# VH-VL binders against Ferredoxin-fold anticodon-binding domain-containing protein 1 (FDXACB1): the designs that were tried, part 7

Target 1, 94 residues: Ferredoxin-fold anticodon-binding domain-containing protein 1 (FDXACB1), of Homo sapiens (Human) (q9brp7r531to624)
Amino acid sequence: LYPPCYVHDVSFWIDQKKGFDELEFHTVARAVSQDTIISIQFLSRFQHPKTQQVSLCYRLTYQTCDKALTQQQVASMQSQFRKEIQQHLYVIPR

## First folded at step 16 (VH-VL)

Design k3 (from v5 with heavy chain K59R)
Fold by ESMFold2, last read:
Structure k3 (fold): chain C 94 residues (1-94), chain A 123 residues (1-123), chain B 112 residues (1-112)
Amino acid sequence: as target 1 above (94 residues)
Amino acid sequence: QVQLVQSGAEVKKPGATVKISCKVSGYTFTDYYMHWVQQAPGKGLEWMGRVDPDDGETRYDPKFQGRVTITADTSTDTAYMELSSLRSEDTAVYYCARDYYPDISYWRYFDYWGQGTLVTVSS
Amino acid sequence: DIVMTQSPDSLAVSLGERATINCKSSQSVLYSPDNKNYLAWYQQKPGQPPKLLIYYASTRESGVPDRFSGSGSGTDFTLTISSLQAEDVAVYYCQQYYGHPTFGQGTKLEQL
């Protein structure tokens, strides 16, 4: 049978002056998850009508071929990923 | 009209340091990143790094990391590129280039270029 | 680094004929938030800085003649000059800006 697959979305406000580096976003995802994130899908772009802030949303799919992945392990990776993008990409997770 | 004016040609010895200026006019200096690009004789274009004039943030290509310093002086609307420990292979024309400020992207294309500064490194 | 590879390295084209220059990136340069290919083309004449021709793969910069067009997506891109003029003799570079900028090696366009 197929290995377990976990899906988590991440959304965040960007710094419009600095801009958003999508390639670095992918790089951080790979590094934090040790390549357990097997796909990253852009879902949406939202501009807040009052503040003009821009938010992006991506869908992350976690899966591994080599070992069982638990929901708790994935939740930990997702939490670390949210911290890392905040530190490195000029974003504020929602 | 947007204009980027670079300092004149330089001749340097190996091991020396060169500092090239790029004075801007016709736009708000702090609104756009300033990049530096190397073009060695008979070679193509190679990106060296950039500075955000608004806060001094820099990014450098690994090839030049540790030898290049890119700065911006908002009081004179002038960007600088300093390249240290010069080698003969650093003989090149150096360009400053402004990126265009798009909606939300981090990296951009270059809409205006300086005239170029020839640096010759020889004994 | 995203490696940009141009072909051919040089070509000669008669006045009034079509010139075609290809550029391939080592990975996709499509920026998801705006769904645009982050690919630019520059023209460089001897003794001059590069001049922007095309951005977002297919959008002409203001003041660029309409005989210049860009096409392609993902990793494969083309610059076309529909009817070569003498002033089009130059070196042409593609450049990606999905990541930190990298350029193709250049294509020297000559009059046959």
Scores: ipSAE 0.790, ipTM 0.896, lowest interface PAE 0.7, mean pLDDT 91
Fold by ESMFold2, fold request of step 19:
Structure k3 (fold): chain C 94 residues (1-94), chain A 123 residues (1-123), chain B 112 residues (1-112)
Amino acid sequence: as target 1 above (94 residues)
Amino acid sequence: QVQLVQSGAEVKKPGATVKISCKVSGYTFTDYYMHWVQQAPGKGLEWMGRVDPDDGETRYDPKFQGRVTITADTSTDTAYMELSSLRSEDTAVYYCARDYYPDISYWRYFDYWGQGTLVTVSS
Amino acid sequence: DIVMTQSPDSLAVSLGERATINCKSSQSVLYSPDNKNYLAWYQQKPGQPPKLLIYYASTRESGVPDRFSGSGSGTDFTLTISSLQAEDVAVYYCQQYYGHPTFGQGTKLEQL
């Protein structure tokens, strides 16, 4: 009836000196998911009280009307996305 | 008082290389990225690239890819921009510009600019 | 690349009158972690480097006269000079810094 919709959060520590490039974050998300991510929603910013490190959390919504996505396909995309942002954005996924 | 002082005007022939300096004072050089911006005569501003003086990391605009090299020398608090294989369309004023680091963003705006360096490429 | 388009290319305004310059981005320049529009305005006089006027779309840089203000959100932004002074004759540029920096083509403001 309706294509399934999968929601996954991603959180990561940033390198505060280098900074976080949100536009590139969106670009990587589109590339890894082959545009199946239909929504990227900023959820929160957290500063660790002891280390002063900053983490960000985003919510990703996966869906297509073009083909059925499986939980395993989405999990693989999410895993690859976490790997790619670590490689390209000066972040450490949590 | 923050100052960015650039080297003087240059006249070059096509195919040559130019290297412009930008000496800073009044702040800690390694705390801020240094950018270079091109302005051709009668035209607007075009971002060329940037360097992090702390570790030498660079980013370049694809328009200048392969021709621009931006460096920083922390022993003299001086940034450099080198543009090779010069063409007549590279005739422009070149600015160094310091970004402002307000928080956690990767890209920033420019709060201080050098006086500009005119490079003229003529045959 | 985020394309920045200014309008008009040129305008003439009488002393004491309001000047309005528009800037449109090809996509949103809102930075989610701080919820601010990453849009700056610069003034450039002949033979001089650009001078920062406004950042975060609406925040005036220190030392910039009160007659300069910025507004807008999303993709549509405006620089307003509430009462033009002779010294305000210049070219004005908008610039986004949500992605790698790109500038509008410039707006030449002249005294009518």
Scores: ipSAE 0.799, ipTM 0.900, lowest interface PAE 0.6, mean pLDDT 91
Fold by OpenDDE, last read:
Structure k3 (fold): chain C 94 residues (1-94), chain A 123 residues (1-123), chain B 112 residues (1-112)
Amino acid sequence: as target 1 above (94 residues)
Amino acid sequence: QVQLVQSGAEVKKPGATVKISCKVSGYTFTDYYMHWVQQAPGKGLEWMGRVDPDDGETRYDPKFQGRVTITADTSTDTAYMELSSLRSEDTAVYYCARDYYPDISYWRYFDYWGQGTLVTVSS
Amino acid sequence: DIVMTQSPDSLAVSLGERATINCKSSQSVLYSPDNKNYLAWYQQKPGQPPKLLIYYASTRESGVPDRFSGSGSGTDFTLTISSLQAEDVAVYYCQQYYGHPTFGQGTKLEQL
């Protein structure tokens, strides 16, 4: 059997003065996911034409072989991740 | 032109506290983070921490966490680095350095440096 | 922390000859949002603070002579001085700024 794979995207606005700490972003992701994230992929950078704010989008892929991972569990971890990055990084989830 | 001018050399006893200053000119103090870098005699460079002069937010290297305090006085365009519980190993030249970030990075490189301040810790 | 390792520790080069200094990071310093390598090079002479030479791995700071160039990507970087001048004798440091700033141990460049 092949364990299920769950994919979730996360987008957030950044503070251009403070900057975005991608390394910390990865660290937080792995922590809140309890190391069930197998990949973090940068997808796109967007700049709002009116406000000039910058938004980033990443794709997180969840998968584990040592325990059952449900869609609900991943959704919960994703929700927690959004909260954590808002607290640890100068970002605003979209 | 951008200038970072640091306070003079210090001589301290072990266990004492030292506070050195870095006065800036030639740019808006609050627009850039101010960093402090340690360089022991004949050794390399070690990042200690930084302050955002705009809101006072700080980040420190874990090696110095708990002993170092970095502050900024926007009324005088001066950044400070205070290092407590001094040890002989703290004998070093300390540099203030302005970072630069042309895009959206959190961590930065340093385009302007102070002249350095020698701190000697000896009994 | 990202560990930076330079090689060699010291280098002696004749005037007019090429000098090559390498820098390795313990992990990639490629910043995804702008697809740039967050790596800088500094020159330091005795009694002076470091001087910025290169940033984004290959972009030369204003005022830096053309003989200085940076190259590399990911974890492997190189600073090259195409034709060594007497004033280039110094210690050179690489620095990553993908995470908490960390520097290489330095490379002492001397005239042969």
Scores: ipSAE 0.892, ipTM 0.949, lowest interface PAE 0.5, mean pLDDT 95
Fold by ESMFold2, last read:
Structure k3 (fold): chain C 94 residues (1-94), chain A 123 residues (1-123), chain B 112 residues (1-112)
Amino acid sequence: as target 1 above (94 residues)
Amino acid sequence: QVQLVQSGAEVKKPGATVKISCKVSGYTFTDYYMHWVQQAPGKGLEWMGRVDPDDGETRYDPKFQGRVTITADTSTDTAYMELSSLRSEDTAVYYCARDYYPDISYWRYFDYWGQGTLVTVSS
Amino acid sequence: DIVMTQSPDSLAVSLGERATINCKSSQSVLYSPDNKNYLAWYQQKPGQPPKLLIYYASTRESGVPDRFSGSGSGTDFTLTISSLQAEDVAVYYCQQYYGHPTFGQGTKLEQL
């Protein structure tokens, strides 16, 4: 049997003047999850028709082969990740 | 049209501080980040750091963190790089370089460079 | 840091012949939101600052001769000069801008 995996999407508005640092986004994801995030997939870029603000959406896959993750552990990691990217990447989670 | 004009060559002793200026013209100074790049003799190009002239935010390469200070003076359209505790290995040409705003990326490539400023550190 | 490695360190090419310079990154430099490789090439002649040639791995900067082209993806990139001219004698650097900028060590291109 394969270990369970959890898939969660995150989307956020960016600060277009500062720009979005995708490498740092990956670094924060690995740090918060202690490398439990095994996949980060870019899904979409959206420009709001009225405000012209840009949002990005990524899909995160959580899994570990050695120990079973619980839904509560993953939810905690996802919540912390959303907080950390807001603090470090000039983004506003949506 | 776009020009980056740097201050002249300097000779310093170990332990001293140098401050190099980069005066811009031909564009709106606060619209683009300003970077500084070191080129030591017989070595390649090394990124030192950058400043956003609009709000003063900086990023530095860990190699130079703690010794480099990059600033921008919007009243004179001039960026500065200050390097302290100079060592003989800091002998190099120092360039200012403007990045280009292509879309939504945080990091960019450099479309205009200053002439370079030779700093010689000898005892 | 993303480490950029160029090869060769030095290259001698006859006028009119093809010159090929390789650059390898320690990780992918593909920026997902625009699906472009964040890789630039610069030319530096003696006593001058670097000059931008190529960005996004393959897009030629305005005013750069057609004989210069960039290619590659992922971690492996190439600058090609299709027919060497005397004025192309210089040092060439690759640079990634997916993260904070890092440069290759340079490739000195000489006339054979």
Scores: ipSAE 0.801, ipTM 0.896, lowest interface PAE 0.6, mean pLDDT 91
Fold by ESMFold2, look of step 16:
Structure k3 (fold): chain C 94 residues (1-94), chain A 123 residues (1-123), chain B 112 residues (1-112)
Amino acid sequence: as target 1 above (94 residues)
Amino acid sequence: QVQLVQSGAEVKKPGATVKISCKVSGYTFTDYYMHWVQQAPGKGLEWMGRVDPDDGETRYDPKFQGRVTITADTSTDTAYMELSSLRSEDTAVYYCARDYYPDISYWRYFDYWGQGTLVTVSS
Amino acid sequence: DIVMTQSPDSLAVSLGERATINCKSSQSVLYSPDNKNYLAWYQQKPGQPPKLLIYYASTRESGVPDRFSGSGSGTDFTLTISSLQAEDVAVYYCQQYYGHPTFGQGTKLEQL
């Protein structure tokens, strides 16, 4: 049997001059979640028709095999992850 | 068109510091990152770090962190790499290399290279 | 670090024959936002800087002859020279740029 899993999407505007470091994005996700994020899936790339800004959207799946996660634990990890990527990856969460 | 011209060869003693210049022409210096690459005998090409000439932001490979300083001077369109506490294993050719800005990636490939600067570290 | 491993370390090929150089990365170098493999190939002749040949695994840089081609996906990549010319004698390096740049150890291509 499977412990419950939680799925959260994250989307953000990038700094097109600095660029987006996808490898570092994965590294931050693993660090913040203590490897509880088991899947990171790219969903979409969007260019705003007026501003020409680019946003990216990823899907994060949280799960563990030996201890059930709570919604509050996952919400806390997701919130911290959004802060960490803003600080380290030149992104602005949507 | 695009040219990266490096300063001449240098001979240094162990423990000294070397500063290599890379003067650019044929493009807008602040639009592209400048990287430095070491090529020592028997090791091939090793990335050392980069600078964004627009704001001075740098990134370094951990094995050079603390000994390497990469800077850019936008008034002369010149990048610099300074390597301190020189050792005999730092004997190498050092290249500056421009990355290319093709889309949205943080890391990029190197489309133009300087001619290289030989640094020899000997007693 | 993403480790890049080339094979063979050296290769001797007769003029007009095909040369094949392999490069393997320790993890995927596919950049999801543009769905491209972040893999480049460089040629280096003695006393010269490296010269870009291929980027995005298979796209030739401007001015590179069409006898040079790149292929592969994920972690396995190949540089092919379809008909070796004398001026193609050089050391060839693969490089990933998915993370901070790392290079293969190089492959020395010689004329048989």
Scores: ipSAE 0.805, ipTM 0.903, lowest interface PAE 0.6, mean pLDDT 91

Design k3 (from v5 with heavy chain K59R)
Fold by OpenDDE, fold request of step 19:
Structure k3 (fold): chain C 94 residues (1-94), chain A 123 residues (1-123), chain B 112 residues (1-112)
Amino acid sequence: as target 1 above (94 residues)
Amino acid sequence: QVQLVQSGAEVKKPGATVKISCKVSGYTFTDYYMHWVQQAPGKGLEWMGRVDPDDGETRYDPKFQGRVTITADTSTDTAYMELSSLRSEDTAVYYCARDYYPDISYWRYFDYWGQGTLVTVSS
Amino acid sequence: DIVMTQSPDSLAVSLGERATINCKSSQSVLYSPDNKNYLAWYQQKPGQPPKLLIYYASTRESGVPDRFSGSGSGTDFTLTISSLQAEDVAVYYCQQYYGHPTFGQGTKLEQL
């Protein structure tokens, strides 16, 4: 049987002065997901026309063959990821 | 024109602490991070850390973490690099370098450099 | 850390000839949000600080002669001097800024 895949998108505002550390973003994602993320794909960049703030969107794909992975587990990891990036990176989840 | 002027050469004993300065002019000090780069004699370049002069926030390379302190004095437009517990392998030229914002990245490249400060650690 | 490796360590080139320096990163330095390679090249002469030549892998810094060019993507990059001039004798460094800034070990370019 082929293990199920779960896909979740994450969007966040960045601090343009501090900048966004994409490498650290990947590191945090893989740590929080306990290496169950098989793909992190950049989707889009948006700049708010009024505030000029920039937001980024990434797609995370979860899958594992060595343990059971449920929708609920992935949702929890995604939620934790949102918290972690806010603490480790100068970003605000949206 | 942008200028980064560093303090003069230093001679220190092992275990001592050295603090070198980098005074800037020609731009708004708080708009750019200030970085410090080490270059041992005849060797390459190694990033040590950076400071955001606007809020004092710092980042350090793990190799120097715990021994290096980078600060900024906005009243004098001067950045400082203090390196403690000096050892012979700390003998090197130290450069301050202003970064440039490539776009929205966290890490930067360096468009302007100080002239360098030689620190010699010898017993 | 992202490890940068230059090749060769040194080379000698005749005046007017092409000089080619390669730089490899241990992982991609392509920054997704702007789809640019975060790779810079510097020139350093004895007793002087490094001088920025190229950023974004292929964009020349202001004032840099057009004989200098940068190319490459992902993990493989090249600095090319189309026609070596006497003043180009120096050590050249690549630097990635996708993560913690790291430099190549340097390439010493001499006149043959």
Scores: ipSAE 0.893, ipTM 0.950, lowest interface PAE 0.5, mean pLDDT 96
Fold by OpenDDE, last read:
Structure k3 (fold): chain C 94 residues (1-94), chain A 123 residues (1-123), chain B 112 residues (1-112)
Amino acid sequence: as target 1 above (94 residues)
Amino acid sequence: QVQLVQSGAEVKKPGATVKISCKVSGYTFTDYYMHWVQQAPGKGLEWMGRVDPDDGETRYDPKFQGRVTITADTSTDTAYMELSSLRSEDTAVYYCARDYYPDISYWRYFDYWGQGTLVTVSS
Amino acid sequence: DIVMTQSPDSLAVSLGERATINCKSSQSVLYSPDNKNYLAWYQQKPGQPPKLLIYYASTRESGVPDRFSGSGSGTDFTLTISSLQAEDVAVYYCQQYYGHPTFGQGTKLEQL
């Protein structure tokens, strides 16, 4: 009845000096997913007790009725997303 | 105390280039981004761009992209804003402004401002 | 770009009375990682640069009188001056810093 939805989490370390651009993060996500992402949810913030580095975790939900969307396709988009945020944002995927 | 002191007023012809400076004191220049904000006479504030004095990284508003160049000289604790291809609508007061971020934000608010530099573009 | 819209454009208030300025953003400026609204308020008097009043929507900058307060969340924000003083006559701007900085068009506050 309903098109399948796929959920993937992404975690990354941020550069506290440069800061994290959440708006750009959303923009990159939608671009890489070809607008198949229907939800981006912030899950948690973690600070490493030893290094004091900060990590963020988001949940991305993929779904579309316009075209076939498989788990493999979403996995590929998720992988590409990790690469893109590393290139465009001052973050390091975990 | 933190101070941002800008260069004096400029008068330019259309098509010319202007470069204004913002010298800082009272804090570590490289620890904060320096922003430039335009304010046309009787108008509001418009963000132009910023520079990270530490590594020279810049961000610009698309409106000014291609005409504005923001730089920083760490040897003199001075930030610069260069605006080329000047037109009459570029007549405005230009402010340098230091940002501040308490946490992990990428974009920031401005806690200290220069006194402003009037640039007049007229034929 | 996030568009900031203030209301009203101008406001006249009697001394000692409450002044209220509203600011709306075209999208939420709530920053998820710290659950704070990335909204600032500035005061600008003639011939002077803007002065920071409020950040994180409701936190007063040091040295700012208690009569100034900021409130709101998401897309709707308000700057309130509980009891207008003569020195409060100025133009006020809201500014979001969730995306690249954008300002409201300003609100001119005059004494009635």
Scores: ipSAE 0.893, ipTM 0.949, lowest interface PAE 0.5, mean pLDDT 95
Fold by OpenDDE, look of step 17:
Structure k3 (fold): chain C 94 residues (1-94), chain A 123 residues (1-123), chain B 112 residues (1-112)
Amino acid sequence: as target 1 above (94 residues)
Amino acid sequence: QVQLVQSGAEVKKPGATVKISCKVSGYTFTDYYMHWVQQAPGKGLEWMGRVDPDDGETRYDPKFQGRVTITADTSTDTAYMELSSLRSEDTAVYYCARDYYPDISYWRYFDYWGQGTLVTVSS
Amino acid sequence: DIVMTQSPDSLAVSLGERATINCKSSQSVLYSPDNKNYLAWYQQKPGQPPKLLIYYASTRESGVPDRFSGSGSGTDFTLTISSLQAEDVAVYYCQQYYGHPTFGQGTKLEQL
């Protein structure tokens, strides 16, 4: 019997001048999720045909065995994650 | 041709401050980050920090944070590295190095280097 | 910080022979958005600054002889000199740029 897992995608525009710090992205994810994120998967890179702006999409999987994890808790953490990456990284959540 | 030319060797006492320069030519100064790397005699390379000459934004290695200040003067195409509270362990050759912008990464590798500046800290 | 560890610390190779230097990172330096390993190799001769040889783990910088090649992925990388020349005597450093830049401790390559 496995504990429930929750999957959320996150997309954001990057600052092409500054670049995207994927390592810090992972660090922030672990911190915000209180280490309940067990997987971060890069999904896609998109470049807007008109503006040429670049966006990235990642899939985050939440799961924990040592405590109960609800959809509401994960949703809250996901929301906070979007805020944190905007503050710590040169990205704009979509 | 890209050139990074650093200021001359320095001799300082412990507790003093040193400021070395790196003047660039052959490219647009504001288009590339400028990094500083320390190399103690007979030792390896240690990244100290970098500056974006365009907006002055800096990043420092925690080891040097609080003692190092990296700046850029776009009017003279010159980057500076100031290191305060000098210790004997700060005796080293310091290099400025231009990074090259990879795809969309934040961190970079270094395609052009200054000739290095020896800073000697001794009583 | 990502720790870079080179092996060996020193190496003596005869002219015309193959030289192999290894570099390990404490964590993967594979950058997902472009699926490239963010690993560079430098050559440093006495009294000179480092010179870029390889970036993206396997791409040779312009002007670098074909005898230099980089390989590897994830955490394990290798710099190979297929046929050592006298001018290749130097210290070689690997550097990751997945996180803030860190270098290996260097490998001193001497002529045997």
Scores: ipSAE 0.844, ipTM 0.941, lowest interface PAE 0.6, mean pLDDT 95
Fold by OpenDDE, look of step 16:
Structure k3 (fold): chain C 94 residues (1-94), chain A 123 residues (1-123), chain B 112 residues (1-112)
Amino acid sequence: as target 1 above (94 residues)
Amino acid sequence: QVQLVQSGAEVKKPGATVKISCKVSGYTFTDYYMHWVQQAPGKGLEWMGRVDPDDGETRYDPKFQGRVTITADTSTDTAYMELSSLRSEDTAVYYCARDYYPDISYWRYFDYWGQGTLVTVSS
Amino acid sequence: DIVMTQSPDSLAVSLGERATINCKSSQSVLYSPDNKNYLAWYQQKPGQPPKLLIYYASTRESGVPDRFSGSGSGTDFTLTISSLQAEDVAVYYCQQYYGHPTFGQGTKLEQL
């Protein structure tokens, strides 16, 4: 039996002056997910042509073998993650 | 020309507080973060913290958290570093250093430095 | 914290010869959003503050001689002086800024 994996993308606007702390982003992700995240992949950087604001997109993959992991649990963790990065990082989730 | 000029050497007793200044010129003070770096005699460099002169927001190294206060006075283009509860191991040269805006990074490298301020802590 | 370790601690090189200083980070300092290594090199002479030489691992700061070059990626970086000059005698530091800024312990470069 191979445990299921769940994939969720997260996109957010950054404050270009303050900058984006990718290391802290990873730290928060793993903390919120209780280490069920097995992969964090940077997907894309986008700059709005009119406002010139910059947004980033990451893909988070959740999987665990030591306990049951459901779609609902992952969705909950993903929602919490969006709240945490807005609180701890100078970002605005999209 | 960018200039960072620090205040003069200090001699303090253990338990005392020291406050050193870094006056800038040649650029817009509020456009760059100001950092402070400690260097004990014959030792390496240790980042202490930084301030955004624009809004006063600070970040500190946990080693100095609770004992260091970094501020900025935009009316005089001067940054300050205050270190309290001084210990003998705080004897060091302290540098202010301007960072550069590299792209969208949060943490920075330092393109201009003050001349350094020696703080000696002894009983 | 990301720990930076330089090697060697000291070295002596003859004038005109190549000097090589290595720097290793405890974790990758590759910043995904711009695919750049957040690694800087500084030169410090006695009684002076550090001087920025290299940033983004391989980009020379303005005014830095061409004989200075930075290379590497991820966790392993190198500062190279292609032909040592007398004025290059100094202590060199690497610094990562992927996370909370940390410096290597320094490498003392002397003239042989």
Scores: ipSAE 0.843, ipTM 0.940, lowest interface PAE 0.6, mean pLDDT 95

